# VH-VL binders against Protein TIC 22, chloroplastic (TIC22), part 38

Target 1, 202 residues: Protein TIC 22, chloroplastic (TIC22), of Pisum sativum (Garden pea) (Lathyrus oleraceus) (q9zst9)
Amino acid sequence: ATLTPNHVAKSLAGTSVYTVSNSDNEFVLMSDAEGAKSIGLLCFRQEDAEAFLAQVRSRKKEFRGGAKVVPITLDQVYMLKVEGIAFRFLPDPVQIKNALELRAANRGSFDGVPVFQSDLLVVKKKNKRYCPVYFSKEDLEYELSKVSRSSKGVGVSQHIMVGSFEDVLKKMELSEKSSGWEDLVFIPPGKKHSQHMQEVIA
Key: E = the ipSAE of ESMFold2; O = the ipSAE of OpenDDE; V2 = 0.75 times the mean of E and O plus 0.25 times the DockQ between their complexes.

## First folded at step 19 (VH-VL; framework fv_ustekinumab)

Design i5 (from y1 with light chain W94H; at its last look DockQ between E and O 0.80; V2 from the best seeds 0.81)
Fold by ESMFold2, look of step 20:
Structure i5 (fold): chain C 202 residues (1-202), chain A 120 residues (1-120), chain B 107 residues (1-107)
Amino acid sequence: as target 1 above (202 residues)
Amino acid sequence: EVQLVQSGAEVKKPGESLKISCKGSGYDFTKYWLGWVRQMPGKGLDWIGIIYPGDSETTYSPSFQGQVTMSVDKSITTAYLQWNSLKASDTAMYYCARLSEFDFYGMDVWGQGTLVTVSS
Amino acid sequence: DIQMTQSPSSLSASVGDRVTITCRASQGIGTWLAWYQQKPEKAPKSLIYYAYSLQSGVPSRFSGSGSGTDFTLTISSLQPEDFATYYCQQYNSHPYTFGQGTKLEIK
């Protein structure tokens, strides 16, 4: 049996992203790059959503009254995706730079939302193992500095793996229970994993 | 196929008028802002301005305000760049480019350019 | 007006090299920055939009990064077809403005 949508959504609890809505609280949609479908944009930084709001107001007169930035949690986004609504994430550009720097010099672009993890961090709670997956490399580095003396500074990156949030979600959706993918929990930017685990795994 | 096709090269003398064109096809011409860019010989790119074909709203770069006129004829999906009196310093390549929705993807489609040569 | 300054103005490199071009804005532009490639006698071609996103059909050896005032374009392994002039452009605030260009030449 594969992991349910509710299980995947629970692993995403507590992380907010930002989108633009009209005065009726409907998402502002735009064409994708090919013009084939409508998508909503989801920014990991509020300032990026505010900048997008400014462009929406500048380019189409119908949005100048009442359009606004609205927060939405990733678990809510995931459930809307299951219901067929198309979204595109706009990552924090610092995390894109972090992802590019973690790859070999001959590799090219990074596609998707960066997520970071380390095999040096496994958290046990209620007799279960959880692998924290971070949206912020800096938050992961901070936690690693508390676990190992040799993981401070320059050496910390040697223990960090980077992946795509979208790929991780696909693997979770396709995975059987007891595969290890059920052990993941996503850590919001600016949160400690212990604090977050206490809030979501009670 | 989304495409911008510009009018052919022009050779003019100072003081003459000129109107060059940019025809859009393969998309709803009235729903996307369209920009003009100048490139003087051996130089970089200069932003001239943008026009919205839906209502002809324009925004010019300050350095081009009053020196050229942008217009559209949406019935034939065509944008224009016009001079009333050309100067030798107007010699350049002129491009039109489509801005994507909310400008998000930037200038995603470019015309081939129109070379304008102004000499006595 | 937001001034965009590219560095270097010219660069020589060999096929297979890793190349980095930088662009600095005179004030913050968030992530509203694009990169264009222009070959002689041709129109510019869009490479990167929104600072870090590849335009459709652009090879993955190209990447962009940065936000605020400092931006980079990187080519991870230079190919013969990549010798061209590269321009950054801010599209955060009117008038939109271009950098002065970086000419990438074969060594």
Scores: ipSAE 0.749, ipTM 0.885, lowest interface PAE 1.2, mean pLDDT 87
Fold by OpenDDE, look of step 19:
Order: sequence, then C-alpha cells, then structure tokens
Structure i5 (fold): chain C 202 residues (1-202), chain A 120 residues (1-120), chain B 107 residues (1-107)
Amino acid sequence: as target 1 above (202 residues)
Amino acid sequence: EVQLVQSGAEVKKPGESLKISCKGSGYDFTKYWLGWVRQMPGKGLDWIGIIYPGDSETTYSPSFQGQVTMSVDKSITTAYLQWNSLKASDTAMYYCARLSEFDFYGMDVWGQGTLVTVSS
Amino acid sequence: DIQMTQSPSSLSASVGDRVTITCRASQGIGTWLAWYQQKPEKAPKSLIYYAYSLQSGVPSRFSGSGSGTDFTLTISSLQPEDFATYYCQQYNSHPYTFGQGTKLEIK
C-alpha cells in the first residue's frame, strides 16, 4: 500500500507558506503560461507574497481594497486540493542559489522548491527511522555542524543531497509502505531541528 | 498557438502620423496585458508601456508619455501604437509582447516587430 | 525609475564554455526579473522569468539566480545557437526597464 495523504500531510506539518487572498478569503489566481489552468502562488517567504500582493493591487483595481497576504501551512495546502486550481510554490531564491551550487556545474537550471537532506542527520528513535528534509541549506548545515567537525566547505557539501520538494512529494505519494519514504520529515525553515523532531516524534 | 503578429515595415517622413498594429491570437486577448518596446537601430530595448485590452487601461513610460498612444480593438484582438507627428528619432523597431494579468511571466510572447523609418 | 545595469556589455566565449551575465538593479526588485535573448534581426525571446524560472522550451543549460538587486544568468555549456544579445528586465515597478544588454560573441 502507498502512503496515505494523511501521512504525507503530517510530514509537512509546521511549514508555513504565504499566499494572496481576495476580500472573500479566496486565493488570488493567475493564468498559467499557456492560459489553460488557474495558478495559485504559494511563497516560502512572506516578503515574496507581499511583493506579489503589491503587484496584484497595482495591476487589478478590484484587489486594491481587500487583498491580503495569508499564511497557510503546507499540510493544509496539501490537503486542500482545490479543483481547477494548481498551486505553484515560489521558493526562497537563496535556496535556489544553494541548490544550483550543489549541483554539478553543467546541470543547469533547478526546477521547483529545493530541499536538502543528509544521511548523517537520520534519527532513530523507538525503533523508528526519521529522515529530516530541510527547506533551508543553512539549517541543514547547522545541524551537520553538530554531528561533524566540518561545518562548511566541500567536505560538508558532499554529504548534502538536493532535490525538489515537488519531486519528493510525488515519490512519497507513489511509494509503498516500508520503502523508507514514510520516514521523511520536512523541517520548516528557521525552525530548530531538535524542536521540530521532538514535536513530530512525540 | 499563441502568437502576436505585427504590421509591416513603415517608411515615413517627419511630421506624418502613423499607427502600427499588433494582433494577438491563440489566447484570450482580453485577459493579458500587452507591452510595447522600442529598439533603436543598433541599440538596446526601451520600455514604452503597457495596455490592458480588457478595459484599455494604459501605463506609459515617462519617456514616452505624450509621445505615443496605445490603443486596442479587442473585437479583432489587435493593439495599436500610434504617433500623431513622427520625428526622425522615432526610427526604430517596435515590438509588442504579451504579459500575464500580474506580469508574473514577464514578456513571454513577442511579436516579430515593426520597423519604422522616419527620414526626410 | 529603476536602472538596470548588465555586466559585461560584451564577452567572447567558446562552445562548451560556462558563461555568466550579471544584472544589477538600482533598487530592490525582489525576484521580478526577466532575461531575454535576442538574435540579430529577430525579436527577443523570453528565457527566464521571476529571476530563476525557465520559460517553456528553454534549454536547461540556462539558469537564473538572484534576488533584490543582484541577478545572474548562467549558461552552463555554451552552444552555437546561444551567441546572441541578452537583456535583463525588471517588472517590479513601472516603467519596466531593461538592462543595456550583453552581447555574447564567438571567440
């Protein structure tokens, strides 16, 4: 059996993203590049959502009065699955840069929201395995510095794996139980690993 | 296919009026903004302004305010850029390009350009 | 108006080279930056929007990064068809100003 949506949602708990809503608390949507779908933007940084809000207000008068930035957690977003609406995540551009630097020089662009993980940070408690996945490279590096003498440089980077959040989610959804994908725990940006893991394990 | 097709090259004299066109197809013309860009010979890209075909709302670059007029005929999905009195300095390639309702994708589709030559 | 400054104005490179073009905004524009490619006697083509997102159909060897005031366009391995002039554009605030362009020539 594959992982349940509830299980996936739980792995996303605690991570907040930001979107823009109208006066009716509905997502402000935009067309995709092809004009085929309605896209809701979810920003990992509040400032990016604020910038989007400003753009929305400037471009459409109807949104000047009631549009606002609204925080929403990833688990809520994951469970929402609104018909006819596709969500696009806007990552922290710093993390995009980090992801590009970690990749081979000839790999080119990075698509999606970068996530970072290391086998060195796998935790075992009560005969259960937990694999933290970080939205912030810096957060991961900070944790690595606790378990390794090397906190920065090439030596640390070799222990960091980078992927896209979207790909990870897809793999989780398609994964079988006991495949290891159920062990993933997404660490909110800026949140202490120990605190979050304690909350998840508790 | 989404495309913007612009009118043909123009050769004019100073003082003459001109109206060039940009026709959109393959998408909802009224839901996307159209930007206009000038490129003088051998030079870079200059932003002229944008127009929203849905309600003809316009925003001009300060450098072009009062110098050109943007308009649309949404019934034929066509945007226009016009001069009342051309100057030699108006000689340039003019591009139209599509922008999403919030410009998120930048100018994602471009017309092929209209060359305007103004000379005595 | 927001001024966009590209660097370098021109550069020569060989096929297979890694090429980097930078764009600096006179004030913070977040990630509301686009990169365009223009070949001689052709209309510009959109490459990247929102600083790091590739337009559909654009080869993955192109990448964008940056936020705020400093942005970078990178071509990981230059191909023959990549020799062109590149422009950055901010669309954070009107007028949506362009950089002066970077001409990428074959060495």
Scores: ipSAE 0.895, ipTM 0.946, lowest interface PAE 0.5, mean pLDDT 94
ESMFold2, look of step 19: ipSAE 0.747; ipTM 0.876
ESMFold2 (binder alone), look of step 19: mean pLDDT 92; pTM 0.930
ESMFold2 (binder alone), look of step 20: mean pLDDT 92; pTM 0.935
OpenDDE, look of step 20: ipSAE 0.871; ipTM 0.940

Design i6 (from n6 with heavy chain G54S; at its last look DockQ between E and O 0.69; V2 from the best seeds 0.79)
Fold by ESMFold2, look of step 19:
Structure i6 (fold): chain C 202 residues (1-202), chain A 120 residues (1-120), chain B 107 residues (1-107)
Amino acid sequence: as target 1 above (202 residues)
Amino acid sequence: EVQLVQSGAEVKKPGESLKISCKGSGYDFTKYWLGWVRQMPGKGLDWIGIIYPSDSETTYSPSFQGQVTMSVDKSITTAYLQWNSLKASDTAMYYCARLSEFDFYGMDYWGQGTLVTVSS
Amino acid sequence: DIQMTQSPSSLSASVGDRVTITCRASQGIGTWLAWYQQKPEKAPKSLIYYAYSLQSGVPSRFSGSGSGTDFTLTISSLQPEDFATYYCQQYNSWPYTFGQGTKLEIK
């Protein structure tokens, strides 16, 4: 019926995030904002996880010698979410600023992890089309500069759409196999889409 | 619901001692760092220090070290800020505030403030 | 100590205006920056934590951005209840420090 968890996870391959674990490799958990459940924090930038580790060590003496930053890939995170583990993402603040700038001037806060896409970019591999979705607006802008004969630096953002990673995942999970949502592939920060597609789509 | 309720306003003379209080309710008092913030009349905010009620671990801002004493009484879920000898420059509003877990959500709950006036 | 410098110190604005307040840290603080609103004779109220995250119950017209040393608070469409003094605070390194405040007044 709907897209499988393995299909969604495959679309996320290659992107790393960072969390804090204890010395036994268990996630350091904290209460969510409402106090309703325990969550693990997942940082898109390693330096943000290192800064959080410092706060963990500063506030709880049981962590002052045992906690550490651990990388984990988004496809692994997605499979843990399917198994019922709760997480909160901490996006790159540059991408939050990019998302706020792309919205209408009278709109307010942005919630979630920004992702960026353009209708001008479709990738064909092995007779299948893929729609690349970027975690970095700058990487998308780079790719757009290569496909437009009349591309201008100021004008390239006219073709960029922003959304929430969480909303995109929800729509993928609720969508039928032929809906077009199965064509998405997420592009890690700092990668060209052609290189990523070669590594992921065998 | 989480609440921090502070003791009432104080009018004192220079040289007198004073102890003001902050009572926490609606949460496990021993699981969260609690801090004190000073606001001088018409001025901004200054951190005084933070205390962990479970073991009374304290950290003071350098400018307040030796000027005030923070303490807690866990049995009545109450934190204290104490002066041995007040100065006119201690005239200010004093707030207690709770630090969220690992400070991540910032200072999530604040007391209503205690106005301390020190003058002849 | 990390010095936090807000700009402007005071501004006048009309209901419906888009307002931006900036805060600069004397050294890098990552994203460990909060914004508070304070009305006369009231305790500060938390608006934004972690530079860009909205505190529970805060209207979505408020937003925060920035990392490192430069941060902004934006009110997308000013409402009458938004006239107050706004403070930034770093909570990266002890002692935690506040900016000097920005007084937002009705025009």
Scores: ipSAE 0.767, ipTM 0.883, lowest interface PAE 1.0, mean pLDDT 88
Fold by OpenDDE, look of step 19:
Structure i6 (fold): chain C 202 residues (1-202), chain A 120 residues (1-120), chain B 107 residues (1-107)
Amino acid sequence: as target 1 above (202 residues)
Amino acid sequence: EVQLVQSGAEVKKPGESLKISCKGSGYDFTKYWLGWVRQMPGKGLDWIGIIYPSDSETTYSPSFQGQVTMSVDKSITTAYLQWNSLKASDTAMYYCARLSEFDFYGMDYWGQGTLVTVSS
Amino acid sequence: DIQMTQSPSSLSASVGDRVTITCRASQGIGTWLAWYQQKPEKAPKSLIYYAYSLQSGVPSRFSGSGSGTDFTLTISSLQPEDFATYYCQQYNSWPYTFGQGTKLEIK
């Protein structure tokens, strides 16, 4: 059996993103590049959402009065499943930079929201395995510094794997139980690993 | 396939009027902005303005305000850029380009350009 | 108006080279930055939008990064078809403005 949506959602708990809504608390949507779908933007940084809000207000008069930035958690977003609406995540550009630096020199662009993980940060509690996945490289590095002396310098990058959040989610959705994908826990940016893991494991 | 097709090259004299066109196809013309960009010979790109075909809302660059007029005929998915009185300094390549509602994607599709030559 | 300054104005490179072009905004523009490629006597082509997002159909060897005031366009391995003029453009604040361009020539 594949992972349930609830399980995936649980792994996303605690991570907040930001979007722009209208006066009716509906997502402000834009057309995709193909004009086939409506796109809702979800920003990992509030400032990016604010910038988007400003753009929305400047370009469409109807949004000048009631549009606002609203926070929403990833688990909520994941469970929304609004027909006809696709969500696009806008990552922290710093994390894009981090992801690009971790990639091979011959690799080009990074698509999606970068996520970082390390086998060194896998925890086992109550006979269960937990694999933390970080939205922030810096957060991961901070945790690595606690478990390994080699976590500083160029050598640290050897222990960091980078992927896209979107790809990870897809793999989780397609994964079977006991495949290891069920062990993933997404760590909110800026949140202490220990605190979040306690909340998730509890 | 999204396409923007512009009208052909124009050769005019100073003082003449001109209206060039940009026809969009392959997408919902009313859901995207159209921008106009000027490129003088051997020079960079200059924004002229943007127009929203749905309601013909326009925003001009300050340097082009009052110098040109943007318009659209959404029934034929065509945008226009016009001059009432051309100047020699208007000699340039003019591009139209598509922008999303909030320009999120930038100018993702461009016309092939219309060369306007103004000389006595 | 926001001024966009590209660097360098021109550069020569060889096929296979890693090339980096920079663009600096006179004020913060977030990630509302696009990169365009223009070949002689051709219309500009969109490469990157929102500072780091690759336009559909654009080869993965192109990448963008940056936020705020400093941005970079990188070509990981230059191909023959990549020799062109590149422009950055901010669309954070009207009027939208372009950089002066960077001409990438064959060495």
Scores: ipSAE 0.883, ipTM 0.941, lowest interface PAE 0.6, mean pLDDT 94
ESMFold2 (binder alone), look of step 19: mean pLDDT 91; pTM 0.918

## First folded at step 20 (VH-VL; framework fv_ustekinumab)

Design j1 (from y1 with heavy chain R98K; at its last fold request DockQ between E and O 0.85; V2 from the best seeds 0.83)
Fold by ESMFold2, look of step 20:
Structure j1 (fold): chain C 202 residues (1-202), chain A 120 residues (1-120), chain B 107 residues (1-107)
Amino acid sequence: as target 1 above (202 residues)
Amino acid sequence: EVQLVQSGAEVKKPGESLKISCKGSGYDFTKYWLGWVRQMPGKGLDWIGIIYPGDSETTYSPSFQGQVTMSVDKSITTAYLQWNSLKASDTAMYYCAKLSEFDFYGMDVWGQGTLVTVSS
Amino acid sequence: DIQMTQSPSSLSASVGDRVTITCRASQGIGTWLAWYQQKPEKAPKSLIYYAYSLQSGVPSRFSGSGSGTDFTLTISSLQPEDFATYYCQQYNSWPYTFGQGTKLEIK
């Protein structure tokens, strides 16, 4: 009755993140902040994974040969989390800044990976409703500018809601089919709304 | 509980030698880089260098190269900072700090500091 | 060496104020930027790592942002215990370097 992991994973199609692997193609893991478990780091920007690779090579001799940055898709990451590999996402720092700016002035830090949505961008096809959720506020703003009659500077931003990717995934996992949560489609950074929707619908 | 405990304050004369210590506990001392930071009175912070206790690999900041020596004794989980001939300009607070794995969490644990006073 | 320049060098503010401290790197450092708090006669305390991540046990009124060369530390509602000197530090490239510090005084 609830949405399966495969359903949730499908909503994540097309988005790549980047991690560091060793020469045997195994994820490079590190201790979490408490030292209780090993985690793999997943960067939304390739350049952040490359910088992490440089630190890995600099700090441990065993990684100076053969360690590399590899891409992995979010749907693959989602399916792997149950296998006992814990991951931590490292969001694009621009999106962290965007999230902080959208929150109420009395709020502090933002926890998690920012995602952005607008009620003005629900896509309807005859047999399905699709609710795009963006990893990039700028991509959402671009799409809003095509439908909004208000000022781009103030009217566009007023219609944008921010949340955490992790919280959205948790809510999707707890929801029933036909609850509306099955309508979500995550839009990869830098991808045009219409192109991605056509690819996932087809 | 992860801790770095430094040796007590020192009062020295120019030309004397000195070795101050930083004892780590509550973690695998040989698996993390450890660094030394100087803070002159009323001033900011300067990195001196970092040392890997597993093999004693060192990297010094250029302005400290040849001015001090970092070392470790793994058997007692202790790092050292040593001068062969102190100068009055060495008067400062000296901190040790533990680097996290791959430095990702930065300098997650700091010692309490060792005040070194060098005066005639 | 990468030079880190903080602004302002000192700042006076009231309890409840929103406080912003900036840090500029002389060249790109990605997100390898930390913020430390140092109270008088105490060791530095880590607040923020990786430009935007809160260290364990740090109150959520602290936040960090930025990448490349321009970074900010924000305290959303200043508390009396936040009186301290704040340092940014790059840890992208050796030698790791600190900003000159920002002394925050509470009125």
Scores: ipSAE 0.773, ipTM 0.889, lowest interface PAE 1.0, mean pLDDT 87
Fold by OpenDDE, fold request of step 21:
Structure j1 (fold): chain C 202 residues (1-202), chain A 120 residues (1-120), chain B 107 residues (1-107)
Amino acid sequence: as target 1 above (202 residues)
Amino acid sequence: EVQLVQSGAEVKKPGESLKISCKGSGYDFTKYWLGWVRQMPGKGLDWIGIIYPGDSETTYSPSFQGQVTMSVDKSITTAYLQWNSLKASDTAMYYCAKLSEFDFYGMDVWGQGTLVTVSS
Amino acid sequence: DIQMTQSPSSLSASVGDRVTITCRASQGIGTWLAWYQQKPEKAPKSLIYYAYSLQSGVPSRFSGSGSGTDFTLTISSLQPEDFATYYCQQYNSWPYTFGQGTKLEIK
């Protein structure tokens, strides 16, 4: 059996993103890059959502009144996704830069929301394995500094794996129980690992 | 396929009027802003202005305000850029470009350009 | 108006080279920055939008990064078809403005 939507949602708990809603508190949707479907934009930074709001107001009169930026948690977003709503995430551009730097020199663009993890940060509590996945490379590095003498540089980077949030989610959804994918816990940006893990385990 | 097709090259004299066209196809012409960009010979790109075909709302760049007029005929999904009195300095390539929704994807489709030559 | 300054104005490179072009905005534009490629006697072609997103059909060797005022276009391994003029453009505030362009030539 694959992971349940509730399990996946739980792993995403605590992370907030921002979107633009209309006067009816509905997501402002736009065509995807291929023009195939309507998508909502979800920003990891509030300022990006604010900029998008400004653009929405500028380009469509219907949104000049009542549109606003609203926060939403990733677990909620995921449940909406399960219900059929499509989204595109707009990551922190700093994390895009971090992701690109971690990749091979000849690798091109990064697609999606970068997530970072390290085997050195895997924890076992109550006979259960937890694998933290970070939205912020800096947060991960901070945690690594607690378990290693070096907190930055090439020495630390070699222990950091980078992937896309979207890909990780897909793999989780397709994974079987006891495959290890159920052990992933996404760490909200700026949140201490220990605190978040305590909340998740509790 | 989404595309913008512009009218052919123009050779004009100073003082003459001119109206060039840009026809959109493959998408809802009335739902997306359309812009005009000037490129003088061997030079960079300059925005002239943007127009919303749905209601003909226009926004000009300050440097082109009052110099040209943008319009649309949405019945034939065509946008126009016109001069009442051409100058030699108007010699340039003119591109129309489709603005993506909320401009998020940038200017995703461009016309092939219309070369306008103004000389005595 | 927001001024966009590209660097360098021109550069020569060889096939296989890693190429980097920078664009600086006179004020913060967030990630509302696009990169275009223009070949002689052709219209500009969109490469990157929203600073770091690859336009559909664009090879993955192209990448964009940056936010605020400093932006970078990178070609990881230059191909023969990549020799062209590249422009950055801000579309954060009207009037939208282009950089002066970067001509990428064969060494």
Scores: ipSAE 0.888, ipTM 0.948, lowest interface PAE 0.5, mean pLDDT 94
ESMFold2 (binder alone), look of step 20: mean pLDDT 91; pTM 0.915
OpenDDE, look of step 20: ipSAE 0.878; ipTM 0.936
ESMFold2, fold request of step 21: ipSAE 0.755, 0.728, 0.760; ipTM 0.883, 0.869, 0.878
ESMFold2 (binder alone), fold request of step 21: mean pLDDT 91, 91, 90; pTM 0.913, 0.912, 0.911
OpenDDE, fold request of step 21: ipSAE 0.880, 0.887; ipTM 0.942, 0.947

Design j2 (from y1 with heavy chain R98T; at its last look DockQ between E and O 0.72; V2 from the best seeds 0.72)
Fold by ESMFold2, look of step 20:
Structure j2 (fold): chain C 202 residues (1-202), chain A 120 residues (1-120), chain B 107 residues (1-107)
Amino acid sequence: as target 1 above (202 residues)
Amino acid sequence: EVQLVQSGAEVKKPGESLKISCKGSGYDFTKYWLGWVRQMPGKGLDWIGIIYPGDSETTYSPSFQGQVTMSVDKSITTAYLQWNSLKASDTAMYYCATLSEFDFYGMDVWGQGTLVTVSS
Amino acid sequence: DIQMTQSPSSLSASVGDRVTITCRASQGIGTWLAWYQQKPEKAPKSLIYYAYSLQSGVPSRFSGSGSGTDFTLTISSLQPEDFATYYCQQYNSWPYTFGQGTKLEIK
């Protein structure tokens, strides 16, 4: 048995992204890169969604009167995805740079939304093990500095692994119970994992 | 396959008029902005302007305003760049390119270019 | 008008080298930055859009990063076919503007 959509959505609680809606409160959709389907764009930074709104208004007059940036949480996005709506994430460009720096120099491009994890961080709460996965490398570095002296200064990145959010979600969806993938909790940018865990577990 | 096919090279004298073309195929010509870019010999790239074939709305770069005219003929999916009176300084390669939806993917399809030479 | 300044203006490198090209905008442009490759007597080819996204069909050895005013294009392991001129272009604000170009020559 694989992990349920509700379990995956719960692991995403608390993280907001931003999109553009039209005057009818519908997502502004566009063609994907291949032209095969319509997608909604989801920005991790509000300023990126505001910039996209400006482009939308500039190119289509029907959007000038009522298009706006709206927040949506990742757990809501995930449930819409399971209902068949297609999305594309636009990550924080600082995190793209972080991802490129963590990969071997000969690897080339990074595809997807970076997420960061360290085996040095496991949270045990209410008789359950949680493995925090960060959207912000800086937040992970901060937490590492509190639990390991060897993680300070140069060399902190040696304890940090980077992956793609999209790949992690796919593996969670395909994984069976007791695989360890059920232990993941995604940490919103700018939140300490202890406070986030208190908010989502309580 | 989305394609932009431009008209052939032109050799003209100062003061002559000229109209070069860019024919689109493989997509809905009326639904995407199309732009023109100039490249002077041995130089970089300059935007001329963009046109929306659906209603012929245009936006020109300030340095090209009043120097050229962009137009479209929707019935044959063709965009045009036109000069009333060419100058030697108009000698350049001219590209057309599609703008993606809301410009998000940038200029993803380019024509092969039209070389315009203006000399006496 | 937003001025785009590339560095270096030319570059010589060997097959297999890691190559970086930088682009600086005269004011903030968010992530609305594209990179193009142009070979002699050919139209420009789109490589990167939105600062960090690969255009369809572009090899994964190319990558882009940056936001605001400072951007980089990286080729992780230079191939013989990468010999070309590279341009950055902002498309945040009209008129859209290009950098002056970086000519990459194989050593």
Scores: ipSAE 0.748, ipTM 0.879, lowest interface PAE 1.3, mean pLDDT 87
Fold by OpenDDE, look of step 20:
Formats: C-alpha cells, structure tokens, sequence
Structure j2 (fold): chain C 202 residues (1-202), chain A 120 residues (1-120), chain B 107 residues (1-107)
C-alpha cells in the first residue's frame, strides 16, 4: 500500500507558505497560456507573495480592493487538492542559489523548490527512522555542525543532498510502506530541528 | 499553441500614417496583456506599451506616449499599433508579445516582427 | 525608471565553455527579471522568467540566479546554437526596461 494523503500531509506540517487571496478569501489564480489550468502561487517568502500581490493589483482592477497576502501551511495546501487547480511553489531565491551551487558539477538549472537532506541527520526513535528534509540549506548546515567536525565548505557539502520538493512529494505519493519514503519529515525554515521532530513524532 | 502573427513589412515616407497588426491565436485573447516592443536597426529592445484586449486598457512607456496608438479588435483577436505621422526615426522592427497573467511568465510568446522603414 | 545594466556588452567563448552574463538593476526588483535570447533577424525568445525559472523547452544548461538588484544568466556548457544576443528585462514596475544586451560570439 502507498502512503496515505494524511501521512504525507503530516510530514509537511508546520511549514508556512504565502499566497494571494481575493476579498472572498479565495486563491487568486492565474491561467496558463492555454487556459487549460488555473495556477495558484505559493511563496516560501512573504515578500515574494507581496510582490505578486502588487502585480495582481496592477493588472486586474477587480483585485485592487480586498486582495491580500495570506499565510497557509503546506499540509493545509496539500489537503486542499482542488480539481482544475494546480499549485506552483515559488522558492526562496537564496535556496535556489544554494541548490545550483551544490549541483554545479552536474546540472545547470534547478527546477522546483530545493530541499536539502543528509544521512548524518537521520534520527532513530523507538525503532523508527526519521529523515529530516530541510527547506533551508543553512538550517541543515547548522544541524550538521552539531554532529560533524567538518568545516563549512566542500567537506560539509559532500554530506548534503539536494532535491526538488515537488519530486520528493511525488515519490512519497507513489511509495510503498516500508520503502523509506515514509520516514521523511520536512523541517520548516528557521524551526529548531529537535523541537519540530518532537512535535512530529509525538 | 499560442501564436502571434504580425503583418508584413512596411515601406513608408515621412508624414504618412501606418497601422500594423498582430493577430493572436491559441489562447484567450481577451485575458492576456499584449505588449509592443521596438528595436531600431542594430540596437536593443525598447518597450512601447501594453494593452489589455479585454477592455482596451493601455499603458504606454513615457517615451512613446502620444507618439503611437495601441488598439485591439477582439472579434478577430488582433492588436494594432498605429502612427498618425511617421518619422524617419520610426524605422525599426516592431514586435508584439504576450504578457502572461499578472506578468508572471514575462514576455513568453513573441510575434515574428514587422519591419517598418520610413525614408524619403 | 529602473535602469538595467548588463555586463559584459560582448564576449567571445568556445563551445563547451561556461558563460556568465550579469544584469544589475538600479533598484530592487525582487525576482521580476527575465532573460531573452535573440538570434540575428529573429524575434527574441524567452529563456528565463522570475529570475530563475526556465521557460518550457529551454535546455537545462541555461540557468538564472539572483534577487533584488544583481542577476546572472549562466550557460554551463556553451553549444553552437547558443551564440546570440542576450537581454535581461525587469517587469517589476512600469515602464518595463531591458538591459543593453550581451552579444555572445564564437571565439
């Protein structure tokens, strides 16, 4: 059996993103070029959502009044799967830079929201494995500094794996139980590792 | 497939009027902003302005305000750029391009361009 | 108006080279930055939008980075078809403005 949506949602708990809503508290959606789908934007940074809000107000009069930036958690977003609406995440540009640096030898571009992980940060509790996945490379590095003597730089980077959040989610959804994908826990940016892990494990 | 097809090359004299066209297809013409860009020979790109076909709202670049007029005919999904009196300095390639909703994707689709030559 | 300054104005490179083009905005534009490629006698082609997102069909060897005022376009391994003029453009605030362009030539 594959992971349940509730399980995936739980792994996303605590991470806030920002979107733009209208006066009715509905997502402001944009159409793709073909008009086939409506796209909702979810920003990892509030300032990016604010910038989007500015564009929304500028380009459509109907949104000049009442549109606002609203926070929403990833687990909530994940459970709000609406037919005909696709969500696009807008990552922190700093994390894009970090991801590109890590992949500099292999790939020129990075698609999606970068997530970072390290085998060195795997937690075992009550015979259960938990693999923290970070939205912030800096947060991961901070945790690595506690467990590794490696100095900041090449040595630390060797222990960091970078992937796409979107890809990870897809893999989780398609994964079987006991495959290891159920062990993933997404760490909110700026959240203490120990605190968040305790909350998720509890 | 989203496409913009522009009218053919124009050769004009100073003082003449001109109206070039940009026909959109493959998308809802009324829901996307359309922009015009000028490129003088051997030079860079200059924004002329943008128009929203849905209500014909226009925004011109300050340098082009009053110099050209943007318009649309929604019934045939066509945008127009016109001059009342051409100048030699109007000699350039003119491109139309789509602006995605809320400009998120930037200028994602471009017409092939219309070359306008103004000479005595 | 927001001024966009590209550097260099021109550069020569060989196939397989890593190439970097920079664009600086006179004020903060967030990530409302696009890169375009233009070949001779052709219309510009959109490469990157929102500073780092590749347009559909654009090879992965192209990448964009930056936020605020400093932006870079990188071609990890230059291919023969990549020789062209590249433009950055801000669409943070009207009037939208282009950089002066960077002509990438064969060495």
Amino acid sequence: as target 1 above (202 residues)
Amino acid sequence: EVQLVQSGAEVKKPGESLKISCKGSGYDFTKYWLGWVRQMPGKGLDWIGIIYPGDSETTYSPSFQGQVTMSVDKSITTAYLQWNSLKASDTAMYYCATLSEFDFYGMDVWGQGTLVTVSS
Amino acid sequence: DIQMTQSPSSLSASVGDRVTITCRASQGIGTWLAWYQQKPEKAPKSLIYYAYSLQSGVPSRFSGSGSGTDFTLTISSLQPEDFATYYCQQYNSWPYTFGQGTKLEIK
Scores: ipSAE 0.679, ipTM 0.893, lowest interface PAE 1.0, mean pLDDT 92
ESMFold2 (binder alone), look of step 20: mean pLDDT 90; pTM 0.911

